Miniprotein binders against b1l550. Designs and how they scored, part 138

Target 1, 279 residues: b1l550
Amino acid sequence: MRLPEELLERARDIHSEAPSHRIKLDRVGSFGLKVPVEFKGFLLLAEADVWVSLPEGRRGVDLSRQVEAIYELSNPPKDPFSLCREAAISLLEKLNYADSSGVSIRFDAPLQDGESLKYYGVEISSIASDEIINKIRVEILGMTACPCTAELIRAYKSSEIAATHTQRSLGILEVSTKAEHPDPDKLASIIERAMSSPLRTYTKRPDEGGLVIRSLSNARLAEDVVREMIHLFLEEFGHLPEDTHILAAVRSMESVHMHDIYAERSFSLDEIRKEISSH
Below, E stands for the ipSAE of ESMFold2; O stands for the ipSAE of OpenDDE; V2 stands for 0.75 times the mean of E and O plus 0.25 times the DockQ between their complexes.

## First folded at step 12 (miniprotein)

Design na10 (at its last look DockQ between E and O 0.90; V2 from the best seeds 0.00; counts 0 for: pae E 2.0 > 1.5)
Fold by OpenDDE base, look of step 13:
Structure na10 (fold): chain B 279 residues (1-279), chain A 97 residues (1-97)
Amino acid sequence: as target 1 above (279 residues)
Amino acid sequence: SEEELERLADEFRELAERLGYDEIEVTREGNRFTVEAERNGVRIRITVEVDGKEIRITVEIEKDGRRIRFLYVITSPEKLEKILKEIERIIRMFLEE
């Protein structure tokens, strides 16, 4: 049922009224929207959050306009990076009372694994004000093998490849930059290469054996994984602005413990370069 | 190369022309050029710097006293076309409102 326009004219614009308490809000918006995106030839349904700041003198945000802004840009579906940046800017332009806006888009990114698919998690964000900051978070599972147990077993039994416990590990790279979002496939690749071995959606017997042997021959602590991630990141993305901020982390779901092992480093590109050069 | 910089300058000039800007100023300084234009109160400043294989594109849009700046860093020519299209779409959003 559509209300008569005459009734709408008589209704107070609640959103434009002065609030009872004159307090600025940092983020007001719609969370958990579903928007179509095109990614690597796949049409995906992504989850999206959209928000703007609200000045102290305005009671509410025009939420309908926010939703309209992102869906207008989502038809036809486009890549999520362009959508994120364009939507953040559009929100700021359309809602002129806001001094900042933001968009976050989340989905599982397909990754080719032989004739099948595996995936990694990705969250793409853009925050717009006087400047635009782009943020991307990539999460992908891999496998780690413990070098400590391997060394103990090697000391006990002379073997070229020592048995050790293996576990799933979640690698995380989060990048915040004034440049465009880094390539998520490259970030995922860095994480996988930093671990003992990648995971596979399916394995044939020879492949499974090879995967495990590879892991055992490349045993790494959680700390080693994070350091390797940072090293590989610098090689691939050293061209990003120096004020680019990175979080490199790993959560190892240790198979011999009921708890997880976690390691992380937060840094800017300029900071980490100085640290490495000092050694 | 200097030839590459000139080609880029032409591409960004053409972008401004497609957006309906009539008064386009292109200023070159070494490995950098700036495209400046104004239309209907929407002022754009695009600065492109070429450093080897790296192209840095800074876009500034000013409308109604508000300024927005965003940056692209391109390391492959294949990305340039996509970024140009995005920049065009973004500026168009300011012009249509």
Scores: ipSAE 0.683, ipTM 0.886, lowest interface PAE 0.8, mean pLDDT 92
Fold by ESMFold2, look of step 13:
Structure na10 (fold): chain B 279 residues (1-279), chain A 97 residues (1-97)
Amino acid sequence: as target 1 above (279 residues)
Amino acid sequence: SEEELERLADEFRELAERLGYDEIEVTREGNRFTVEAERNGVRIRITVEVDGKEIRITVEIEKDGRRIRFLYVITSPEKLEKILKEIERIIRMFLEE
């Protein structure tokens, strides 16, 4: 049912009024929107959040304009990175009273895994004001093998192949940059290559044995994984602006402990290069 | 690289032309060129710098005193077509077309 247009002339426009308390709000938005995206040939259902700043003199946000900004751009489905950046800019254009806007898009990205697919977590955002800041977070599981226990067993058993405890570890890369979003597959690859071995959706016995043997030959502490992630990131993405900010982290679900091990390092490209060059 | 820079400048000039801009100014300084134009109160300035394998594209859009700037840094020239289409879509938002 649509109400008569004449009622709009008689009703107060609540949103455009001044609030009783003149306080600027940093984020006013619509969260948990479902949007379709097209990612590397796959049609995925993503979850999006949209928001804008609200000046002290405006009582409310026109929420229909807000969701319109992203929905107009999501039909037909398109690349989530373009959608994210374009929607953030569209919000500023459509809601001229805002001095900043933001869009976040979350989805599970498919990754080729032999004859099957596996998935890793992706969350992107774009924050628009005078400039655009783009952020991407990638999370992917891998396998780690403990080098401390491996060395103890090697010395005790005098074995050519070290045995040790292995566990799933969650690798995390977050990148915040003024340039376009880095390719999430490249970020996922960096994380997996830093681990002792990737995880597979399934393996047959010979392949499973090979996977475990490879992990034992690449035993790594969580700290080692983080350092390797940083090294590989610099090789792949050293061209990004110097003020690009990165967080590299690993959460290891240690099989012999009741608790997880966590390691992280955050840095700017300028900062880490100065640190490395000082050695 | 001189031919590459000239080809890139032509592509961005054509982008502005497709958006209906007239009196497009293209200036060049070494490995950099700037495309400037204004239509219907929407001023654009696109600066492109080529440094070996890297192409840096800075887009500035100004309307009613508000300025928005965004950046692309690419190392794979095949990505240029997608980026040009995105830039065109964004500028068109400001032209309200």
Scores: ipSAE 0.601, ipTM 0.865, lowest interface PAE 2.0, mean pLDDT 88
Fold by ESMFold2-Fast, scan of step 12:
Structure na10 (fold): chain B 279 residues (1-279), chain A 97 residues (1-97)
Amino acid sequence: as target 1 above (279 residues)
Amino acid sequence: SEEELERLADEFRELAERLGYDEIEVTREGNRFTVEAERNGVRIRITVEVDGKEIRITVEIEKDGRRIRFLYVITSPEKLEKILKEIERIIRMFLEE
């Protein structure tokens, strides 16, 4: 049974009423929605948040219209970037009392790894007002090897390649831009290339030996990895608007310590270009 | 190139035509062109600028006194078709409700 729609005629319209206090709210919406997305040939289950701003004179938002908007746009499943941008704009158009709208979508992205797959984390958002700001955050694990210990062991054993400790390191690239979202596979590739070596889903002993040798031959501090990530980012994405903001970071899970090492740099394209060009 | 700019202008004019715009104004100045059209209270202004291999597309939509602007920066020509379809879908949602 469902209740007769005639009851709506006598029911108060709670959402359009004046609130208890005339205070603006920045984000009101539906969080933790499950939505199917199509990503590079894969059908994935993503998690989405949708919201709008709420003016001081209105008691509530129309939550059912928010959910309807994103589900209409996600059927059939489409790429999460277009979905994110289109849904943010749709929410602003459908809910005319709002000054701004936003959508975020999170998923684990498959990446080809030999004959298998590995996964990296992706979080994107689009925030619409008089402009659209698009954000993307990519996180992927790689391997780093300590050059300090390598040099000490090399001196001790008089060999060209020295033993050193290796560890998992998490690389992070976050981009906020007025242009469309950057390709996450390219961001993941930048992170992996900046590391001592990538990680694998599985490997046999000869391939595992190769990864270890690669890591040892390419030992890098967390600081080295962040600088290399920035360099590679500028090569690939230097065409983005000058006010694009980037966060590059590495968290190294040190195998010889009970604690992690962390290095980061935030910058705009305009700022970093001026810094690099000044000698 | 001049020829590429002309071809792009035609593609965006056709996009506006597919959306049902009857009075479409296309103006060109140097390495850029602007497509302007209005239908059912929905005004669009699309500016396309070509700089080497970069194509910069700015879309402005005005409806009921509200204006929204968004940008695409394309460096790979194969992405243009996908972006054109997205632009068409976005403008259509303003026209269809």
Scores: ipSAE 0.746, ipTM 0.909, lowest interface PAE 1.2, mean pLDDT 87
ESMFold2 (binder alone), look of step 13: mean pLDDT 85; pTM 0.861

Design na11
Fold by ESMFold2-Fast, scan of step 12:
Structure na11 (fold): chain B 279 residues (1-279), chain A 97 residues (1-97)
Amino acid sequence: as target 1 above (279 residues)
Amino acid sequence: SEEELERLADEFRELAERLGYDEIEVTREGNRFTVEAERNGVRIRITVEVDGKEIRITVEIEKDGRRIRFLYVITSPEKLEKILKEIERIIRMFGAD
């Protein structure tokens, strides 16, 4: 069964010993932890990684204290953003030999979709040192329609309705900021609004027809979608610190090709404002 | 506007008091205020700046030679309440209780 706890008094403290080589490690931690989180009225099972830096003179990290930090803060379940930020700070407080700490949390976020739900991907992190940097990545599927083929078919058939290929496209917004994490629902909304149309969990025939017609009437290149995502992001989140970094990207799973089309732009708020402003 | 700033200053002062800080100083400068408090080797400095609809909160905590600074940029009243509770939980981690 269980060994007597009194043996701890005689056992070597391996973690505090000098290592075989005096090399600093950037991230040492517990990865793949299951944690409950509360997100907009839903109790979800999220996956978390927690880590700290390890100084050159210390052999190991106390992994039990890392697990204690996140589980203490996750009971009762709370929103994953506060959990992420609080756990990163808690790790620095509990593990005083560390120069930095980090936490990442991943989950699928439910989004109301008529009378059903659809889901989008969320990955967040908080890295704490003398400051905290918060990062969020949102991925959601939408529909795009090819404007090039639409124009060609209109010319050929003189049709009032554009005919073209449509495909699922994955929209991506990633934000790294000194401020708190942006609302993921707002990021997902930006992505969907930039697409030719959003996707649905299920549709009845009339609604499906409407979705298709909307997409065909709003045909967009992947490049168009990325530019629109950036425009909408600036309208919603232009208040963030000027050194906030954003990645906007679209991966279009082209229905007429064996390969995907990809477009992206990375920028900071200060550089994009200088780029789009004119004198 | 000024009454809103005064209300927020009082709220943060009361927060420091609830967390057991007894050396509390509040300084006001136009559209901003700073709350500084110290107890048992823990020092906190909370700076709040109001610009129209936007509230910017900077929190600095120092304990045992370690200093950490973090920022919130709030544009909605609902978010403010959640952030205030988060700030309280974070400060409590440092032995303010």
Scores: ipSAE 0.706, ipTM 0.888, lowest interface PAE 1.3, mean pLDDT 85

Design na12
Fold by ESMFold2-Fast, scan of step 12:
Structure na12 (fold): chain B 279 residues (1-279), chain A 100 residues (1-100)
Amino acid sequence: as target 1 above (279 residues)
Amino acid sequence: SEEELERLADEFRELAERLGYDEIEVTREGNRFTVEAERNGVRIRITVEVDGKEIRITVEIEKDGRRIRFLYVITSPEKLEKILKEIERIIRMFLKERLE
């Protein structure tokens, strides 16, 4: 069913009316949109939120134009990073009353893992005003092994390889920058290389044994993993603008405790370089 | 390098030409060049700076009293083509006339 368009001549334009209270709103938009994206040869289903700022003198936002903007840009499916940046800019162009716009896109990224695939979490955003700020958060599971327990068991028993507890640990890298989004595969690689060993989607018994031995011979505290992630990040992404802000974190799901261990550091590139050079 | 800077200047001039700009100003200063053009109330300024293997591209678009500025920092050649296409799509978006 479709109502006659003649009704538009008689209906009030609610969105352009003055609101009951002259209060600015920071984010008004369409949340939980499903959009197809192309990521490194894969067609994935992503979830997107789109929004704009609303001035104090305007009652509502043209929500249908927000959905039109992202759908026009997502057909055919394209790279989610380009989609994110282009959609945020498009929203400002289409909705001239807005002072700022934003887009966030979330998906699980496939990563080649021998003969199979594994997945890590990606959340990106772009916020546009007189400039654009791009943010990316990558989360991937890995394995850590406790060096403290390893040392105690080595002292207690004469063993070539000290036994210790191992656990899944979640590594997190979040980057906020004026430059384009960093490559999430490189961020995921940094996280995995900082850990005692990566995790696998599928292993046969010889491969599983090797993974365990690797983890045990490369025992790392959560604090060690965070420091190594920062070191590796600076090697790979030290070219980003000096005001780029980074969060590096590890949440270790300790197998011997009812609680997790968490370590983090947030910093700007200029801050961390000054700190490192002071030693 | 000098050759790389000249090649990039040509690529961005061609980009502006594909977008329909017929009056394009390219200014060079050291390791940097700026491309400026205006058409149908849409003014663009693209500044490209080369420092070793790093290419820094700043894009500024002005239309109807609104200005937006964004940055790309490229360290691998394969990214350049993708970024050029994205810049072209964004500028073309501003060149489209609004239906309402």
Scores: ipSAE 0.744, ipTM 0.895, lowest interface PAE 1.2, mean pLDDT 86

Design na13
Fold by ESMFold2-Fast, scan of step 12:
Structure na13 (fold): chain B 279 residues (1-279), chain A 100 residues (1-100)
Amino acid sequence: as target 1 above (279 residues)
Amino acid sequence: SEEELERLADEFRELAERLGYDEIEVTREGNRFTVEAERNGVRIRITVEVDGKEIRITVEIEKDGRRIRFLYVITSPEKLEKILKEIERIIRMFLEKYGY
């Protein structure tokens, strides 16, 4: 049953009414929307959140306009970065009472892994006001090997290949910038290259042995991985605006402990360049 | 380069023409050019600056007293075409009316 359209002429416009309490809200929107996106030749199902600010004198947001905006822009499916930026701007244009708008899109990104694929996590956002701020977070698993235990075992047995514990480590790069979103594949590559070795979707025994030997020969502390990630980031993305903010982090799931090891550094490009140049 | 800057200026002028702008002002200053145009109450100002291999594009759109500014920093030629199309789509959104 569809209600008669004539009822709209008699119904109150609830959203434009004064609220019970004159309080501004920072984010009001539709969360957990499923949206198709095109990423590097793949059609993926992504999850999106869309929101706007709500002024203190307005009771509610027209949520149907938010959903319409993102779905109009996602047909046909397009790359999630353009979708994110365009949708944030569109929301601000459609909902003129809002001071700001935002869109967040999350998905698992495929990455070529020999003859197979592996996946890494991507979350992006765009927040529009009188300017746009774009954020991307990339998370990918790799392998680390402990150099401390390796050195101790080498001293004990004088072995050519040091034995040590290895573990899965989660590498994280988060970038907030006024420029367009960085390429997530390049961020994932930086993380993997900073690790003792990358992880694989599947391996045969000779390849598995090779990964372990590579990891043992390239043993790294979580602190080493974070520093290497920052170094590689600056080589690849040093062109971004000086006020670009980066978080580099590693969470090592220590195989010999009941707890994880965590290392991080947050910085702006301006800050880190001054720090490096003073050394 | 001077040749690159002139080519880019032509590309952005053509972008404004495709959007239906008739009176387009292009101003050059050193390694920079600015494209300004107004149509149906939507004013655009696109500033492009070339610094070595880096192309910086700043887009400003003003409509009904509200202004938004956004930036692209391009270091690869293949990215430029995609960004030009995105800029065109964004400006078109401001030229069109959406609503219920």
Scores: ipSAE 0.696, ipTM 0.883, lowest interface PAE 1.5, mean pLDDT 86

Design na14
Fold by ESMFold2-Fast, scan of step 12:
Structure na14 (fold): chain B 279 residues (1-279), chain A 99 residues (1-99)
Amino acid sequence: as target 1 above (279 residues)
Amino acid sequence: SEEEAERLADEFRELAERLGYDEIEVTREGNRFTVEAERNGVRIRITVEVDGKEIRITVEIEKDGRRIRFLYVITSPEKFEKILKEIERIIRMFLEYRE
């Protein structure tokens, strides 16, 4: 049963009316949309949020037009980065009362891991106004080994490879830039290279032994991992605009503690270059 | 790098031609090339700079008094084709959408 269509001619246009209070809203939109994306040969199900700003004199947003915009751009599925940027721009073009628009997309990205795959987390956004700001957050698990305990065991037993505790650590790189989104695979690679060793989806006993030995021979504090991530980031992405903002963080799930260890640093490219170049 | 910038700018000039722009202006300032065109109230300005391995592309689109600017910084030349196609889709949205 559908309501008679003749009612549309008699109904008020609620969205175009004046609101009860003349207050601007920063984000009004559709959140938690499921959209297909194409990522490096894979068709993935992503989750998207779309929004626009709403001026103080307008009661509501045309939410149907927002949903139509992103679905039109996602059929056929395309890479999530282009989808994010194009949808944000499209929203401003289609909704002329808005001062800004935004799109965020999140998904788990497959990463080649020998003969198998492993996955890491990706969340991206694009916010459009008179310019576009693109943001990407990559999270991937790796392994760390404690250098403090390693040194104690080495002193005690005089071994070349000291025994120490190992644990899963979550590495995080977040980048906000006026340039296009950085390649998430490169960000994931930076995080893994900064760790004591990467994690694997599948290992045979010799491979597992190799990962453990690698980790033990490359023991690192959470603080060491963050500094290494920043160093590697500057080598790979130092070409980005100087006002690019980065967050580098590690959360180490310490196997000998009931709690986690966390280290982070936020900076702009301009800020960090001045810091490193100081004598 | 100057020759590379000119070559890439020519690809944007060809893009503007494919999009139906008749009056296209290409301006050079050193290693920076700017392609400007206007059609049906949609004005585009695309600036290409090449410095070593780094390619900077700035796109400005103006329509109905609103202007939007966005930037690409490419260090892998193979990414250029993908970026060119994205820019084409974006400009086409502005040209084809009518209120």
Scores: ipSAE 0.741, ipTM 0.907, lowest interface PAE 1.3, mean pLDDT 86

Design na15
Fold by ESMFold2-Fast, scan of step 12:
Structure na15 (fold): chain B 279 residues (1-279), chain A 99 residues (1-99)
Amino acid sequence: as target 1 above (279 residues)
Amino acid sequence: SEEEIERLADEFRELAERLGYDEIEVTREGNRFTVEAERNGVRIRITVEVDGKEIRITVEIEKDGRRIRFLYVITSPEKLEKILKEIERIIRMFLEYRE
């Protein structure tokens, strides 16, 4: 059913009216939009949120114009990073009453794993005002092995490779920067290299045995993994602006506990470099 | 190198030309150059600084009394082409937007 367009000329413009209370809102928008994106040769279904700030004197936002901004830019499907940045800028251009705009896009990124694929989580955002801040969060599972139990078993048995418990650990790198989004594959690589071993989609028994031995020979605490992630991040992304903020974290799903172990560190590039150079 | 900076300056001048800017000012100072242009109430200022293999690009767009600034820090040459196309698309949005 479609109502006559002549009614629009007589209807009040509700969104432009004064609100009941003169209170600014930080984020008003359309959340949970499904958008196709092209990522490194793959056509993926992503989920997007779009928003703008709403000034104290305006009752509502033009939600249809928000959806237009992202859908026009996503047809045909394009790179999610460019889409995110361009859509945030487009929202400010289309909605002139807003002080800021934002776009967030989430998807599972394929990663080549021998002759198969595995997947890791990516969430990106771009927040535009008089400048643009780009954020990316990468989450990927890996394996950790406990060095404490390994040492105890080694002392008991005097073996060179001690038995210990292993578990899935979720590695997290989040970067907020004025520069363009970092390459998520490089962030995922940093996380995997910091772990005792990466996880595989498919292994045969000889490969599985090798993976386990690698993990046991490279036993690491969650705290060790976070420190290694920070070290590797600085080697790869030292070119980013000094005010770039990073969160490095590991959540270890302990096989010997009913609960998880968690370690994290948030920092800016200028802060961490001063800390490392002072030690 | 000086040759690289000259080629980059030419690429950004051509970018502004493709967007329909007629009066383009390119100013060079050492390892840095700035491209400035204005058309249909949309003013752009693109500053590019080259330090070794690192290219820093700052884009400023001013339209209807509003200004936005954004940055790219490129360390691999293959990313440059993609970023140039993105910059062109963004400026075009400001030039072509209609209510």
Scores: ipSAE 0.738, ipTM 0.906, lowest interface PAE 1.3, mean pLDDT 86

Design na16
Fold by ESMFold2-Fast, scan of step 12:
Structure na16 (fold): chain B 279 residues (1-279), chain A 99 residues (1-99)
Amino acid sequence: as target 1 above (279 residues)
Amino acid sequence: SPEELEKLADEFRELAERLGYDEIEVTREGNRFTVEAERNGVRIRITVEVDGKEIRITVEIEKDGRRIRFLYVITSPEKLEKILKEIERIIRMFLEYRE
């Protein structure tokens, strides 16, 4: 039953009241919202979190206003990057007691794979205060082949193409920047190009054979993949502000071990350029 | 480059005009221009700098003693149209919301 609107005039405004304890909260919001987005010609169902900071003198956040803000901006569906940035700013404007706001949006991004599609993970956020910080994390699977075992087998067999173990490896690029979000397809491309080979949604036998030979002929350590990802990132995104922070990582699901191999490097553009220019 | 900068300045002036700003000041300084305007207590300052194919856009919005600054660094012409529309929508939010 819908209660009469006259009750709103008599009811206490709980959210505007002083709390029991004067403690600031960093993030108060609506999490796990389903939001349609348009990504490169596709309509996708994304998952969003929206939040604001809550000052020590205010009991609660108007959560319905948060949901209204993102849903108004998502109808009609728009690209998730603009939605993320606009919603974060909108939350600050609509919830004027907040010192900061944030939006996170997660989805699986389609990527053209011959005549089919494959998918990679995307998580973006925008955090607004007196400035906006945009973050994007891209995760995509590729293949790596072990160069150490390849060299041992080549020594043993004296073959032009050394056999070695191959495995799926998860490549990760995370970028935090004051500029707009980097293009996730370009980040995914960087990761795939750094690997021994990309993975495919499906292959027929001749194409599968070619992919395997490519992997075996391009054997790379997880450490090699991370370094190559950083190199390729700097070629594509070196124009970003110098205080842009990047995480490059690879988790290799080693087929000959009970455990994974992991390699990572975090850096700012300023830091890495000074390092590369040193002896 | 100078003709490209002039065209961009006109696009941002038109953006401010679409938002209802009447007193729009455009200042040009080498490879850069700044668009400043104020309406209904919402003050905007948009600085655009062109270096080769790179376009750097800084947007500052001030309302009721609060200021927010955000940046775009564009290297693809296709992104410029989308970013201009986003900037317009963001400024419109500040102009149209009154508590």
Scores: ipSAE 0.738, ipTM 0.905, lowest interface PAE 1.3, mean pLDDT 87

Design na17
Fold by ESMFold2-Fast, scan of step 12:
Structure na17 (fold): chain B 279 residues (1-279), chain A 99 residues (1-99)
Amino acid sequence: as target 1 above (279 residues)
Amino acid sequence: SEEELERLADEFRELAERLGYDEIEVTEDGDRFTVEAERNGVRIRITVEVDGKEIRITVEIEKDGRRIRFLYVITSPEKLEKILKEIERIIRMFLEYRE
């Protein structure tokens, strides 16, 4: 049911009124929107959040203008990176009382895995003000094998073949940059290459044996994986602006413990290059 | 190369022309060029730098006393076409949106 237009004209504009307290809010918006996106030839259902800053003198934001901004840009579906950047800019243009705007888009990205597909997590954002900062977070599962247990068994049994426990590990790369979003497939590749082995959607028994042997031959601590991820990131993305910020992390779901092991490092490109050059 | 820089300068000039800019100033300086134009209170300044295989594009848009700057660092040719279309769409938002 629609209300008569006369009632809407006579109603107070609540959002334009002064608030009860003169406090700025950092993020006010529409969260959990379902948005179709086109990613590398696939039509995917993504989830989006859109927001703006709210000045201390204004009671509320125009939520309908936020939804309109992302709606106009998502039909027909387009790549989520352009959508994210364009929608953030559009929000600032449409809501001129805001000092900043933001858009986040989340989806599961398909990745070629032999004759099938596997999926990894992608979350991107764009925050617009007098400049745009683009952020991407990629999470993908892989496998690690414990080098400590391997070495203990080798020493005890005088064997060159090490037995050890393996576990699923979640690799995380998060990049904040003034440049456009990095390619998530390249970030996912960096994470998988840093692991003892990748996980597969489908494998035959002979191939499965090979993956297990690979894991055992490439035993790595969570700390080893993080350092390798940083090394590989610098080789692939060293061209990004020097003030680009990166988080590299691994959460190892230890099969022999009731708890997880976690390792991380946050850095800017400028910071890490100075650190490496001093050694 | 000088030829590649000239080709890119022409592509960005054409982009500004498609957006309806009449007075477009293109300034070349070594491995870079800058495209400047103004129409309907929307001023643009696009700086493109070519360094080997890397193309760095800085876009500045000024409207109603507000200025926004954004950057692209392109290392593959196929990304350039998509980024040019995105830049055109973004500038068009500023030209077409009123209040």
Scores: ipSAE 0.737, ipTM 0.908, lowest interface PAE 1.2, mean pLDDT 84

